# Ledger of designs, part 2: VH-VL binders against q9h9l3

Target 1, 176 residues: q9h9l3
Amino acid sequence: PRKMVAIDCEMVGTGPKGHVSSLARCSIVNYNGDVLYDEYILPPCHIVDYRTRWSGIRKQHMVNATPFKIARGQILKILTGKIVVGHAIHNDFKALQYFHPKSLTRDTSHIPPLNRKADCPENATMSLKHLTKKLLNRDIQVGKSGHSSVEDAQATMELYKLVEVEWEEHLARNPP

## First folded at step 30 (VH-VL)

Design x9e
Fold by OpenDDE, look of step 30:
Structure x9e (fold): chain C 176 residues (1-176), chain A 129 residues (1-129), chain B 107 residues (1-107)
Amino acid sequence: as target 1 above (176 residues)
Amino acid sequence: EVQLVESGGGLVQPGRSLRLSCTASGFTFGDYAMSWVRQAPGKGLEWVAEIDSKPYGGHTEYAESVKGRFTISRDDSKSIVYLQMNSLRTEDTALYYCTRDYSDIEEGRWKYYEYMDVWGKGTTVTVSS
Amino acid sequence: DIQMTQSPSSVSASVGDRVTITCRASQSIRSYLNWYQQKPGKAPKLLIYAASRKQSGVPSRFSGSGSGTDFTLTISSLQPEDFASYFCQQYYWYPLTFGGGTKVEME
C-alpha cells in the first residue's frame, strides 16, 4: 500500500514587527483526503500578527492550542517514511524547522506536468487556488475568513493525483 | 546490551571549561534524541540540554541556566553525544547524566509521548575555587 | 517555565503499605508527564510515561493517574525494593522540568 499524505500549514507573525512566520495550524490528510491531523499550534514566541485574513487564525484559536514542541513531535512522526505532498511546501517545512527528504517530497507548485495540464507555463509558480479552479473546478480560499488548511491539503492531494503516474515515472528516471 | 557511559568530569575552577562525553552502545544511536540531566549533591534532577536525531534536524534546546555557556552536540559515526561547558560556575557542580530520549505517537490517535528510558551512571563535575 | 511541585517531600512507610505521591504543575500539561524511580547511588529509572502508561517490566503495583495539573503515582503495596526517590517530569514545554522529588523511606 502506498504511504502518501498531504500537508498544509498556516502561520502567524512573531518576533520583531511580526516578520517571523511561526506555525499556528497544521493539517494532514491521507491519499483519500481523510483528515489525519488538524491542530491549532501555539508558537514558542508571542504572536504579534495573526495574519487572520490569510491564515484564518484568531486569538481564540490559541486558547487550547497544542504547544509547538508537542505539535512538531506529532507531525514529524506522522510524516516519517511517507511521501509528503504539499504546495510551496518549503514554507511548511521551514515553519516546522524540519525538512523531509527530497526524494519523498512532492511540491505541486513545482510540477511541470501539472502546470501544463492547467494551460499554464510549465516553469511558472501558480497558486494553489488557481490550479484548483482550473483542474478541479473548485473554489478554495473564498471569503474573508482566511484559508482552511484542511481544504488546501485536500486540494493539493487531489491535484497531485492528476499527475501522479506521470510524475512518479519521471522521478524514477530522474531521482532528485 | 543498551548502555550509556559518561566521561570527562572533574574538578575545575570557576570560569574554566570542560567537555563531557557520552558513548552509546547496543542500539542505533542516530535514531534517538539525547539529553543531559544533572543532579547536584543531595538535590533533585535538572534537565540541562537536548539534541534531536539527525533525521529530525538535530534541533537543540537548553535550560535557561546554561544558555550561552553550554553546547550539546553529537557524532553519530562514533555514537557519542557531547556537552561543552564553558564559563563554569559553582552552581554547575553536579553529577551529569546522559540519557536516551524515546518518542512516539499512538497509532490512530496521534497521542504524543516522550521519555528518558536509558541513563548512564553519570560523570561528576565539581566547580570550586 | 512550568514548575512541578511534588508532595510529600518524604514519606515513611512499611512493607505492604499503600503509598501515594502527588505532582502538581503550575499550568496544564495535559497528560505529558513521566515518573522516574531513583535508588540511592543509582541513575533514575523510567516507571510511568504519558501520565498513566507503565514502562515495560514495571510491576503492576505501580500506577499513574491524572491530567491537566494534578497527577498521582501510587504504589498499591510497597515492597522492600521500592524504597527510593521518585520524580515527576513534564515534557509539555521547554524547558523540561522535574518535580522536587519524593523520598520513600522505611518506617
Scores: ipSAE 0.880, ipTM 0.944, lowest interface PAE 0.5, mean pLDDT 96
Fold by ESMFold2, fold request of step 33:
Structure x9e (fold): chain C 176 residues (1-176), chain A 129 residues (1-129), chain B 107 residues (1-107)
Amino acid sequence: as target 1 above (176 residues)
Amino acid sequence: EVQLVESGGGLVQPGRSLRLSCTASGFTFGDYAMSWVRQAPGKGLEWVAEIDSKPYGGHTEYAESVKGRFTISRDDSKSIVYLQMNSLRTEDTALYYCTRDYSDIEEGRWKYYEYMDVWGKGTTVTVSS
Amino acid sequence: DIQMTQSPSSVSASVGDRVTITCRASQSIRSYLNWYQQKPGKAPKLLIYAASRKQSGVPSRFSGSGSGTDFTLTISSLQPEDFASYFCQQYYWYPLTFGGGTKVEME
């Protein structure tokens, strides 16, 4: 059977006025929520804005961070051949300069059965925080010290499990 | 038998262009990143450009000395990697090698390995007036 | 860019000698370093990857060591086929860079 992982990334601001998002942390968990990979990543570009309030990334995290080249190589090898679950996952793949096969990609921000379970409009894009509170009775991304990509990846996997049987069957009948 | 065969080298004046080809055989071409590495006469090795396999996005990287002038590309249906070399300079004179690039991770600890595991015999580019 | 400095640039040696070649990176590259051998008129061939791991088919007389900025390739007892040039190469950051090479010649 094909293995499934969940991924979440934190970005910092690079480029003019810090408006470009560059990868600075990536966490990958397995089906059971065990951490497979969790690294701070040093972007190849100068960091203009750490975005710490949301990213949780501070200058000290970058001192011994893994270079983007190495981290990308590691992450892509871990993802190869697996079903990858994320929330608004296109942003994570963009930061990795990568495209995972659509048939192996699951995005909890765009799963109508998941929204239905949360009593939300099926076509709405719901935040990870909102879905987690409503469906798992858990508070994530608490406080102003930034998000935890480990916590967020674990929550994303648990959310997908709630609709996994229904959604996998739907995708088998309706290949992307 | 795994092999890489470069072609397209020659003598050319500064400012002109050449297109190098590297024909691959004996392996699943689409699974591998490919690179060009050059060696000026009597000198050391210089990495020139790299192109990822298409499943990994086909991303390209260039040495600063060639960026904006050289373009690496691949045609997986023909198992060929190309190097388009524009605005050639005398310092581009070298033997150009094509390489197959191997990468892997150590299971459980994710240590990343990357190296050029197959090299062609090279094709000579001479840029002089 | 990460500069790779090899020393010596050349070594005159005899069969049976122990040969040591060093490679220094301008910043830490942890263990993300390879060694290649190039015989006259031939393409390079991988010897050592990840600083210390031997490629399949490489004789036991070759060994690599080091981490961080300082790396060593050792040939414990030089053989006639070992007269060649040797290059280190880092893959920690783009651009990939090679050392300037060390030519091992017959004395």
Scores: ipSAE 0.763, ipTM 0.895, lowest interface PAE 1.2, mean pLDDT 93
Fold by OpenDDE, last read:
Structure x9e (fold): chain C 176 residues (1-176), chain A 129 residues (1-129), chain B 107 residues (1-107)
Amino acid sequence: as target 1 above (176 residues)
Amino acid sequence: EVQLVESGGGLVQPGRSLRLSCTASGFTFGDYAMSWVRQAPGKGLEWVAEIDSKPYGGHTEYAESVKGRFTISRDDSKSIVYLQMNSLRTEDTALYYCTRDYSDIEEGRWKYYEYMDVWGKGTTVTVSS
Amino acid sequence: DIQMTQSPSSVSASVGDRVTITCRASQSIRSYLNWYQQKPGKAPKLLIYAASRKQSGVPSRFSGSGSGTDFTLTISSLQPEDFASYFCQQYYWYPLTFGGGTKVEME
């Protein structure tokens, strides 16, 4: 089996004005879209803004949430040695306070062939929602309930699979 | 043979500085988090500081009692972890152990665990006027 | 901080006795608890990790149980080499904290 996973994280606002993005949920799926990991995560600092409209995170989700220390340990162990696919994945890594090796990272927000396939400018940063709709004819992140990190991770993996062969060949010729 | 050897302990006056070293051998040093744990004479164990492996970001954590005064660092090329101790206090008097921190995860359930499976013999720090 | 309360602080026992040591956390730490053994003049040694898993080389007479806030280390039949101090340690949250220790002494 391919050592490839897709990751998506939801963040809440911490700090004096809630401007610090802290990890509050993380979902990891395998190449087939099966959920490997899906946990609510308790930040080390008090949550000021749940950002529920976007994050889908509510106060009740934090009652039995996994502490950030443990969650980070789990996630890093899962990601170790794998190709990690994400959308705007830098934000996820920042929230994890961890950066996966560039050679093993795939960011669907920065894959020109994917944008081209979606009739978008190759060098533009398109949203996951937009790409998913155009290329998979699927609606994600609908309603006011916030995002589903599982759904987003699955969509991200499916998008990458559309351009996997072409992009892997490109990376082989142009290693990061 | 897996081994940790601490050094750098000694007698110092309050307010002074001391640097402890721990030399590792017998394992791939860079793959492991490392910690310092101290034990005052006749007392229990107290965690002091931890430094993660470089691949995981090399993050550091400290006990509240030493924050702002102690700094943990590592040199993977030499297989050494350090503890820089500044502004020493009498209550810092203890035997200081270096530990290898192992962590792993059980696939499927993703049960995570970590523990200190290797300890040095320790180095004694005495802070007295 | 998570406080680890260990009891008893000391226990007198004879060879062959069943010895039970308890560790209580100030809040739930799930199963993120380790047990260490320390003999006089020696460094601590890992016995149990993840509340109930025995470290390699640890005799079968040692066992760990519990989850949440209450944990137990049991020595089913105390041997001469088991007279030592024992410490629990949580790694659920920073700072890492140890119990106060339990000294197992010869009666």
Scores: ipSAE 0.915, ipTM 0.962, lowest interface PAE 0.5, mean pLDDT 96
Fold by OpenDDE, fold request of step 33:
Formats: C-alpha cells, structure tokens, sequence
Structure x9e (fold): chain C 176 residues (1-176), chain A 129 residues (1-129), chain B 107 residues (1-107)
C-alpha cells in the first residue's frame, strides 16, 4: 500500500466568544479508504461553541474524548513520513498546531486538474461537497447533523486518486 | 554515548535572572522534545517546561509556577536547550535537570507513549536574599 | 491539574521483601504513566513507561500495573541496589506532574 493518508478534522469554538477553532475530531484514512484513526478530541480550553451543525460534535462526544495533548501526539506520529492528502488542509494543520512538509502535502482544494475534471475554473476554490458530487456522483455532508470527518477524508482520498498520476508528475517537474 | 550536561546554575538574589544551558551529545538532538525538571532540596520532582522538536512545531509548555517568568528555547545547530529564568523567587531554588523526551506510537493499535529517558546530572540554582 | 498521590511516602524493607508502591491520579489518565527510580545523589532513571512496559535494562523484579486512576509499582524481591526513591509521572495532560515520591529504606 502507498504511504499516503487522507485527513479531515472537525473543530469547535473555544476561547472568548468561541472564536478560536479547536480540534475536536480527527479522522485519518489510508489509500484504500480504510479508517486508521478516528477520535474525538478534548480541547485544552473550555468549549464555548460546538458548532454542531457543521462539526457534528456534541457534548456527549467529549465525555471520553482523547485529550488534545495525546491526540496531537498520535496524529503527528501517524502522519510522519507520509504524503498527507486533505481538502483545505491548512485549516486542519492549523488546528493541530502542526504543518506537514509542503512537498508531502496534497490539498485537493488547490489542484487545477481536479477542478478541470469537474468542469470548474482551474483557479477556483471548490468545496469538497461539490467536487465529490460532480466527480464521484456521491452526496456528502447531507442533512443538518454535521459533517463526518471519516466520510470527508474518504472522499478527499478518492478525489485525489482521480488525478494522482497527473498531479504527481506535475509536482515532480515543479516541486513546491 | 548519549549525554546531557547542564550548566549555568548559581546563587542569585530574588528578582534576578539566570540562564541555564543543557548541551546534548550522542544523539540527533533535533528529533527530540526536551524538558526541564527541577528538584528542590530534599523534595520531589517538578516538571518545569517542555519544548517540542522543530519538525513538530517547536511548541512550548510550562508549569503554572513559572509561566510568564521562564522561557525554554533550543538551538539545534548547537544541540543546546536553554531555560531563561527571570524574576526568580526563593521557591525556584532547586537542582535543575534537563531531559530528553522520547515519544512513539505502536502501529495498528496506535498506542502512544512518551517518557524522559535521558537525564543530565543537573545544575543547582539557589535563590536567596 | 492532575494530582498524583503516591503511597506510602516511605517504606522500610529488607532484602528479599516484596515492595508495593501505589500511585493514584486525581482523574483517569488511562495508561499514560511512567515510573522513575532515583538513587541518592543521582538523576532519576526511567523504569516503567505506559504503566506496565519495562524500559530496556530494567530487572525483571520490577513491574508496573494499573490503569485509569490507580497504579502500582512492584518490586518482587528487593535487592540492595533498589533502596532509592521512586516517582510516578503522568503525561496524559499538561502540566506534566509527578507523584510525591516513595522512599524505600533499609529496615
């Protein structure tokens, strides 16, 4: 199997007025879409806004959640040395307070060939939901119960696989 | 041989500053988080501060007792970790150890663990009027 | 903060004795606990990590057990070189905290 994983994180609001985005769930899948990691995470600060409509996070999910300290340690060890695929992945890394090497990062929100396949402008930032519907004919993030980070990570990986060969060749010729 | 050597300790008056250094040898310094742990005379161990490895962001954490006064930093090119201690108090009197912090994860189960596997001999800080 | 309470604070024992040291966390720390040994005038040495895993080179007479809030370090047959102080340490949450220590003394 390829040393490639896809990651998706859900964040809640902490700090004054809940303006700080804190990691509350992280899902990591392998190249085949198998779940390697899926944990609810307890932020270091009190949660002010669960952002449930989007995050899918509820108070009961925090009862046995893994503390951020441990979760971050686990996640970083899992990511080390791998190509990490994500959608708008900068947000995930920010929540993790970690940035993976650019040469080993793949952001499906910034892959022109992927947009082209979806009949979208190459330089536009398209949502994961839109790309997934257009290219995979699958609906994700449906309803009002919030996102599933596992579902999103899997979709992200599948999208990348559509352009993997072309994009990897491009990166080889044009290293970031 | 893996080794940590602390230096910079001494006698200072309250309110003064002191900078401790810990020089590492025998291992790839930049791959490890480092910590300072202190021990007051005849007392137990107290964690003071931690600094992560640069690849993981180099984040720092502090004990509440030293927040705002102490700063942990590192120079990977020299294999040194520092502890800048400002506004020293009598209760800061202790033997200060630097430690190498090891962490790993068991694949499959993703069992995570971390520990302080290398300790220096310590450097003594005495804060007295 | 997570408080780590060790008991007893001190214990007198003889060579060959079974010695048990307890560490209690103020909240569950799962298995994220280490044990250290400190001999007089020396730096601490790692004995056990992840509650029950022995560090390389640690004699078989040392063992760690427990999870959640209650942990135990056991020396099955105390040897002369085992007279020392022992500390538990949690790494579940910041700040990292140590137990108060247990001094194993010669009877």
Amino acid sequence: as target 1 above (176 residues)
Amino acid sequence: EVQLVESGGGLVQPGRSLRLSCTASGFTFGDYAMSWVRQAPGKGLEWVAEIDSKPYGGHTEYAESVKGRFTISRDDSKSIVYLQMNSLRTEDTALYYCTRDYSDIEEGRWKYYEYMDVWGKGTTVTVSS
Amino acid sequence: DIQMTQSPSSVSASVGDRVTITCRASQSIRSYLNWYQQKPGKAPKLLIYAASRKQSGVPSRFSGSGSGTDFTLTISSLQPEDFASYFCQQYYWYPLTFGGGTKVEME
Scores: ipSAE 0.915, ipTM 0.962, lowest interface PAE 0.5, mean pLDDT 96

Design x9e
Fold by OpenDDE, last read:
Structure x9e (fold): chain C 176 residues (1-176), chain A 129 residues (1-129), chain B 107 residues (1-107)
Amino acid sequence: as target 1 above (176 residues)
Amino acid sequence: EVQLVESGGGLVQPGRSLRLSCTASGFTFGDYAMSWVRQAPGKGLEWVAEIDSKPYGGHTEYAESVKGRFTISRDDSKSIVYLQMNSLRTEDTALYYCTRDYSDIEEGRWKYYEYMDVWGKGTTVTVSS
Amino acid sequence: DIQMTQSPSSVSASVGDRVTITCRASQSIRSYLNWYQQKPGKAPKLLIYAASRKQSGVPSRFSGSGSGTDFTLTISSLQPEDFASYFCQQYYWYPLTFGGGTKVEME
């Protein structure tokens, strides 16, 4: 079986003026899109900006949120040894204060064949929403309720699956 | 045999520095977080510092009582964890234990746990005028 | 910080007695609690992790229970080798904190 998971995180603003992006939700799905992990996460610092419009995070979500320490531990254990798929995944890893091995990382925002398939410039950074619409004919991140990290993780996995064979072959020939 | 051996303790005056070492053997050192825990004479246990494994970022955490004064570090090539102690105070007097911190997750409900399953015999630090 | 309060600080008991030690957290730590045993002149030894899971090799007479803020370590039938100090420890949040300890002494 394929040891592949997709991850998407939502961040809130902490620190002075809320400029620090802190993990507030993390969702991990398996190859089939089944949710393995989906938790609200309590940052170590006071939340200044929930960024609700984008993050979907509200104050009420933090009432029983998993503390960052524990959540990070859980997430890292789940990711260990897996191929991790994400969109602009460097942001997720940054928020996790963790960097997965490059050889085991797949960033759908940096897969030229995926952009090509979507009739986008290969070297452009396209949004997950755009790629999902173009390639999966599905609307995500709609409305004013903010993003769903589960939905985004699932979309990310589905997008990757479209180019998995080609991209894995490419990576095999050109290891990162 | 899994073993931790602390060294570097001694008698020092307040304001001085010491560096403790903990040498690990019998296991893959680099896979584990490590901690220092101290115990003042006749007192309880106090967590001092933790350093994560390198694959997980090697992050460090400290007790408030030692922040800015103590630094935990590790050399995986030598299987050693260190505790650099600066600006020592009398209240830092204690037996200092090195611990192996194990963590795991149970699949399904993803129950996470961590614990200190291996302890050294400790090294004594005495800060006195 | 999360304060861990153990009670009692000491208990006198006889072989065969049921001994109960309580650990209370200043806030919910879910089940992220460990118990350690320390004999005089020795390093602590892990007994229970995740509030209720026995470490390998730990006798069946030891058990841990609880979640949230209240936790209990129970020795169902105290044995001579069980006279020691016991510490709870939370790993829910930094800083990691230990309880003040409970000394189980011979009556």
Scores: ipSAE 0.917, ipTM 0.963, lowest interface PAE 0.5, mean pLDDT 96
Fold by ESMFold2, look of step 30:
Structure x9e (fold): chain C 176 residues (1-176), chain A 129 residues (1-129), chain B 107 residues (1-107)
Amino acid sequence: as target 1 above (176 residues)
Amino acid sequence: EVQLVESGGGLVQPGRSLRLSCTASGFTFGDYAMSWVRQAPGKGLEWVAEIDSKPYGGHTEYAESVKGRFTISRDDSKSIVYLQMNSLRTEDTALYYCTRDYSDIEEGRWKYYEYMDVWGKGTTVTVSS
Amino acid sequence: DIQMTQSPSSVSASVGDRVTITCRASQSIRSYLNWYQQKPGKAPKLLIYAASRKQSGVPSRFSGSGSGTDFTLTISSLQPEDFASYFCQQYYWYPLTFGGGTKVEME
């Protein structure tokens, strides 16, 4: 029985014109939705655009933020050897400058049985907000103050649980 | 036993290149990040470059003084880390150490530990006219 | 870059003395600091990690303390094998930086 966690990240804009997405918050929850890790993260580069409307990140959050170097070390050690669940998770791994084994990665934006339960085309990429509303009867990412990565990670884990037995059996028969 | 053995140092004129090698033995090389640290004669220690293990993305980092001139790389099949040093300057004169970098976290609060737990004996690079 | 300033640059001491070495960071590094010992002609060796944790095999006379910007390495009773140079090193941000070193010499 391999441990399973869900991860969600919030990004800010760095680099020219703020077009580079850099990690500014990361939340990791366990199978039961308990928070294992939740830190604001200070990017190694100047923040050009906080993207607050979507990220929820403001200047005051950076005052006590964990430096990216330390946060990456912490997060990668937490993820090691675990099944990691996320939504469009390649963006989270890119921001961490990391590549988690495909056999241990679960992306709720790319699970056909999950889309089927939501009465969506199996190959469509559905937003976390829409899947959560449709399948869990919950509104997440409400208001104008940005997303909560804790809330989003918890929702992602609950969505995966809806298809976990079927999908884990599928992957066991069809290893990536 | 765990060992790191550096080689490839020597006397070279400014503007030339050298390639340092560090041969590792006695541990699972592919699991560890590796670094180069240098020490100019009679001076303190200066971190030069780091390369992460390939499972952790193989990311490299450089001191500003060497960025663009030096390249760290690794060959896990041979258990070797390299430092390609181009456009050498007199201020690059130093004893160059290879290090194995250990990292871990403390459960609960996730306090992160990182340090150079194994060092080679170093190889001397002298850059002079 | 985070500058690490060690003090003193050298100290003359006798066997049995208490020796205190300080390291100051140019900005907070919380507790992300290591101490290394370097004997003449040898490579450095880790003594203390995370400001206060002793590496395996390090004698109990060595201790580290501090957080934020001010850190201390203490040798409670100097032994003959402790005459060496000592370096602090932060790993909070890239580039990793060392203090300038403290040479502990026999009086």
Scores: ipSAE 0.702, ipTM 0.880, lowest interface PAE 1.6, mean pLDDT 92
Fold by ESMFold2, last read:
Structure x9e (fold): chain C 176 residues (1-176), chain A 129 residues (1-129), chain B 107 residues (1-107)
Amino acid sequence: as target 1 above (176 residues)
Amino acid sequence: EVQLVESGGGLVQPGRSLRLSCTASGFTFGDYAMSWVRQAPGKGLEWVAEIDSKPYGGHTEYAESVKGRFTISRDDSKSIVYLQMNSLRTEDTALYYCTRDYSDIEEGRWKYYEYMDVWGKGTTVTVSS
Amino acid sequence: DIQMTQSPSSVSASVGDRVTITCRASQSIRSYLNWYQQKPGKAPKLLIYAASRKQSGVPSRFSGSGSGTDFTLTISSLQPEDFASYFCQQYYWYPLTFGGGTKVEME
C-alpha cells in the first residue's frame, strides 16, 4: 500500500505590507510520527513580517535556511506517490506552489467522522488546536512563542489515525 | 535514443519575434523539467528559462535579461517545449540549446540533485539590422 | 543573483598534465554546483554534479571538490579528448548561472 506522510508549514509575510504568505518552515513526518524532513526555508523575496507569534519564525532562523528553490525540490520529491495528510492543507500546497493529487490528499479540517468524534458539527471547519485538545487531550500552539510545524504535523497524523480505517474505506467507495 | 531537436532559429531584425521549438523523443517527456540555455558566439553559457513538469505545477522561471519578453511553454501531447521570443535584441544573438533537466533526492538525507542531463544540438538565432 | 567566477579563462596544457579549474560563487551555494564539458562544435555534457559526484561514464581522471563558495575541477592526467571548454553551474537559487568557462587547449 501507499506510504502516508503528514505535512505542516509555517509562513511569513512578504509583499506589500507583509500580506503575502511565503513558506518559511516545512515539516514532514511519517506514519509513526518520526521526522522525515524539517527545514527553515528562505523565501525568494524580502520578509516584511516574520509573524513570529504564530509562525515561530525569527530572523535568526533565516541565517542558515534552505532556499525556497531547493526546499521545494526536496519536498515535492518526498511527497511524490504518497498519501499526504495535513490540516487546511490547501494553504500548505499554495505556499509550495504545488497541488498534490486530490485522491492522495487528506485534510483533517474537512473530515466529517473526525468532527463527529470531537462532538463538533460534521461540516464545520475546526482548528487543529481544538481537535487536538478534544481528541488527543494535548495542548499545542500554546502561548505567543509560535507554532511548531513538527508538533503540528505529528498531531495531524495522530488525528487522522483516529478515522483512518473509516475514511480510507469511504474514499475507496467515493473517489474524489 | 534520447534526443532533443531544436528548430525555429534564423535571422531577424531587432524588435521582431521568433518561436523556437524543441522536439523530444526516447523518454517519458511529461516526467521532466525542460530548459533553454543559450551561448553567444565565442562566449559562455547562459541559462534562459525553465519549465517544470506538469505534475509538479508547470512552474516557469526566467533569466532577468529575458523576463517579460520570452515565454517558455510545453505541449506534452506532442513532446515539444517552446520558447516564444518577443522584442528581440541584438544581445539575444546566440545558439539556443534545449535541455532535459534531471532532478532527484538522496534517499534518507534528502540532498537535492538537479542538472541538465540531455542537450540538443541547438538552433541559431541572429538578431541584426 | 549568484555570480560564478571561473578561472583561469584558458589554459594551454599537454597530454599528461594535471589541470585544475576553479569556480567561486558570490555567496555560499553549499554543494549545489555542477560541472559541464563542451567540446568544440558540440553541446555541453555533464561531468560532475553536486560538487563532487561523477556522472555515469565519466573517466576517473575527472574529480570535483569544494563546498560553500570555492570549487575545483581537476583532470589528473590530461588526455587528447579532454581539450574542451569547462563550465561550472550553480542551482542553489534562481536564476541558474554558469561560470564564464575555461578553455583547455593543446600547447
Scores: ipSAE 0.754, ipTM 0.895, lowest interface PAE 1.3, mean pLDDT 93
Fold by ESMFold2, last read:
Parts: sequence; structure tokens; C-alpha cells
Structure x9e (fold): chain C 176 residues (1-176), chain A 129 residues (1-129), chain B 107 residues (1-107)
Amino acid sequence: as target 1 above (176 residues)
Amino acid sequence: EVQLVESGGGLVQPGRSLRLSCTASGFTFGDYAMSWVRQAPGKGLEWVAEIDSKPYGGHTEYAESVKGRFTISRDDSKSIVYLQMNSLRTEDTALYYCTRDYSDIEEGRWKYYEYMDVWGKGTTVTVSS
Amino acid sequence: DIQMTQSPSSVSASVGDRVTITCRASQSIRSYLNWYQQKPGKAPKLLIYAASRKQSGVPSRFSGSGSGTDFTLTISSLQPEDFASYFCQQYYWYPLTFGGGTKVEME
């Protein structure tokens, strides 16, 4: 069996008016929730908006951050050949300038059995915060200091475990 | 045997275009990023452009001196990397090498290694009036 | 852009000499530095990667050290085949940049 990891990223605003989302932190955890990778990342473009309330990223975090070039190389090598779990994971892959094979991608924002367990409409896009509260009885993303990508990646993996057997069997019968 | 063979060089006037090709053999071409590196006569090495493998997104990067004028591309079905060079200048005169770019990580702390592990013999571009 | 400054630009040496080549980055590149050897009329060949790691087949007399901004390539006992040009190269940020080169010549 293939190894499984969960990923979560935090973005800052670059480009005109800070509207482009650029990678500034990435955390990867293994199946057991152990942190495999957690780095602050310096984008190749000037940061216009740190988006600190959501990203948790401040100017001091960028002083010794890993350049995007190096971080991307590390992250893509870690992800290669693995099942990658995330929440709204297309945003993470976009920030990495990367597209992971769909057959190896699991997005907890779009898993009907998971929504069903949370007593939510199967086709609704539910936030990580809400799913985590409903299904794990945990509060994440609390306060004004921004999200923790480690916390979010760990929550994402635990959510996936709740439906893993069912969903993996479904995907085997219905390849994406 | 791993081999890179460049072609398409020649003598051209400023403002003209050339297309360089690099034919790869002896390895799985689609797994590797590829670069162009140039060396003016009697001078040092200058990185020109890079194209990532398509599974990693096919991202391209350029030296500032060639950005907007040169385009790197790849045809994985033919195992060829190209360099389209437009609006050539006398400063572009050089021997152009094609390189295979190796990368790997060390488990644990994920130390990242990247280097040009295979080089072609180069093809000469001379831009002169 | 990260500028890589090599010194000396040229060195005259004899077989058996210890040769030291230095490379300075305009900003910290941690250990993300490679060394290449280029013999006359040939393409460059990788010697050292990640500042200090020796490529397979590279003679034991070659060693690399350093981190941050200051890096050194050492040839402990120069051999006739070592008369060549040597280039450092950083891969920390785009654009990739090479040092200006050091030509090692027979005295």
C-alpha cells in the first residue's frame, strides 16, 4: 500500500493589490499526525499583504524563511508517489505550481460520506473548521493570530480516517 | 549511455532568430528538468533557462538577460528540449549547452540537492553584423 | 539575484601543491552550492554538490566546505589532470548563478 500524507498551506498576498495568493508556509503530516515538514516559505515576489489574521504569517517569519524554489523542490519530492490529503487542496497545489495525480488526491472538502457523517448536504463544500467541530469535537483556527498549518493538516488527516475505508473502496471501483 | 546532443547553432545577424534543439537519449527524459547554460568565448558559465518535468508542472524560468526574448520548451514524445531565441543580440554569442538537471532529497530534514549532472557538447551561436 | 564571487581568478601551481579556491555569495545560500570542473574544450563536470558532498567517481583529493556565504574547494595534492577551470554555482534562488571561474594552470 501506498503511503499517505496530509498537507496544509498558508498564503500571503502578492501581485497587484495583494490579490495573488503565494505560498508562505507549508506543513505535511504523516498518517499518524507526526510532522514531516513544516517551513515558512519566502515567495519569489514582494509580499503586499501578509493576510496575518488568516495566514498567521508576519514579517519576522520571512527573515529566515526557506526560498520558494527550495521549498517547492522539497515538498514535491515528499509528495511524489503518495496519497495526498488536504482541504480545498486545489488551492495548495496552485500555490505550489503543481498538480498531483487525481487518483492520489483526497480532498476533505468534497467527500460525500464525510459530509453525511457531519449531517451536511453531500455536495456542499464544508469548511475544515466546521467539519472538525462536528466530527472530532475540536475547535481549530481559534483566535486572531491566524491558522496553524500543522493543526489544520493534522485535523484533515483525522477527518479522512473517518471515511478512509469507504472512500478508498469507492475510488478503487470508480477511478477519478 | 546517457547523452545530450545540441544542434541548431549558427551565424546570424542581430535581431534575427534561431531555434536550438537538444536531443536526449539513454534515460527517461520525462522524469527530468532540463536547462540551457551558455559560455561566451573565453568566459565563464551563465545559466539561461530551465524547464521542469511535466509531472512537476512544466514550469519555466529564465535569466533576466533573456527573459521575453527566449523561450524554452520540451517535447517529451521526441525527448527533445528546445530554446527559441528571438531578437538576438551580439551579447548572446556563446557556446550553448543543454543540461539534465538532477534533484533529490535527504530523508528526515529533507535536505534538497539539485545539480546539472549531464551536459551536452554544446552548439555555437554567433551573433554578428 | 545572488552574485557569486570566486577567487583567485587564476592560480599557477605545480603538481603536488595544495590548491584552495574560494567562492563568496552576496547573501546566505546556506549549503545550496555546487562545484564544477571544466577541462579545456570540454563541458563542465560536477565535482561537489550541496557544498561538501562528493559526486561518485570524484578523486578523494577534492573536498568542499563552507556554508552561508563563504565556500571553499580544496585540491589536496594537485595532479596533472587537475589543470582546469573550476566554477561554483548556487541553486538557492532563481536565477541560478555561477562564479566567474578559477583557472588552475601549470607553473
Scores: ipSAE 0.721, ipTM 0.890, lowest interface PAE 1.6, mean pLDDT 93

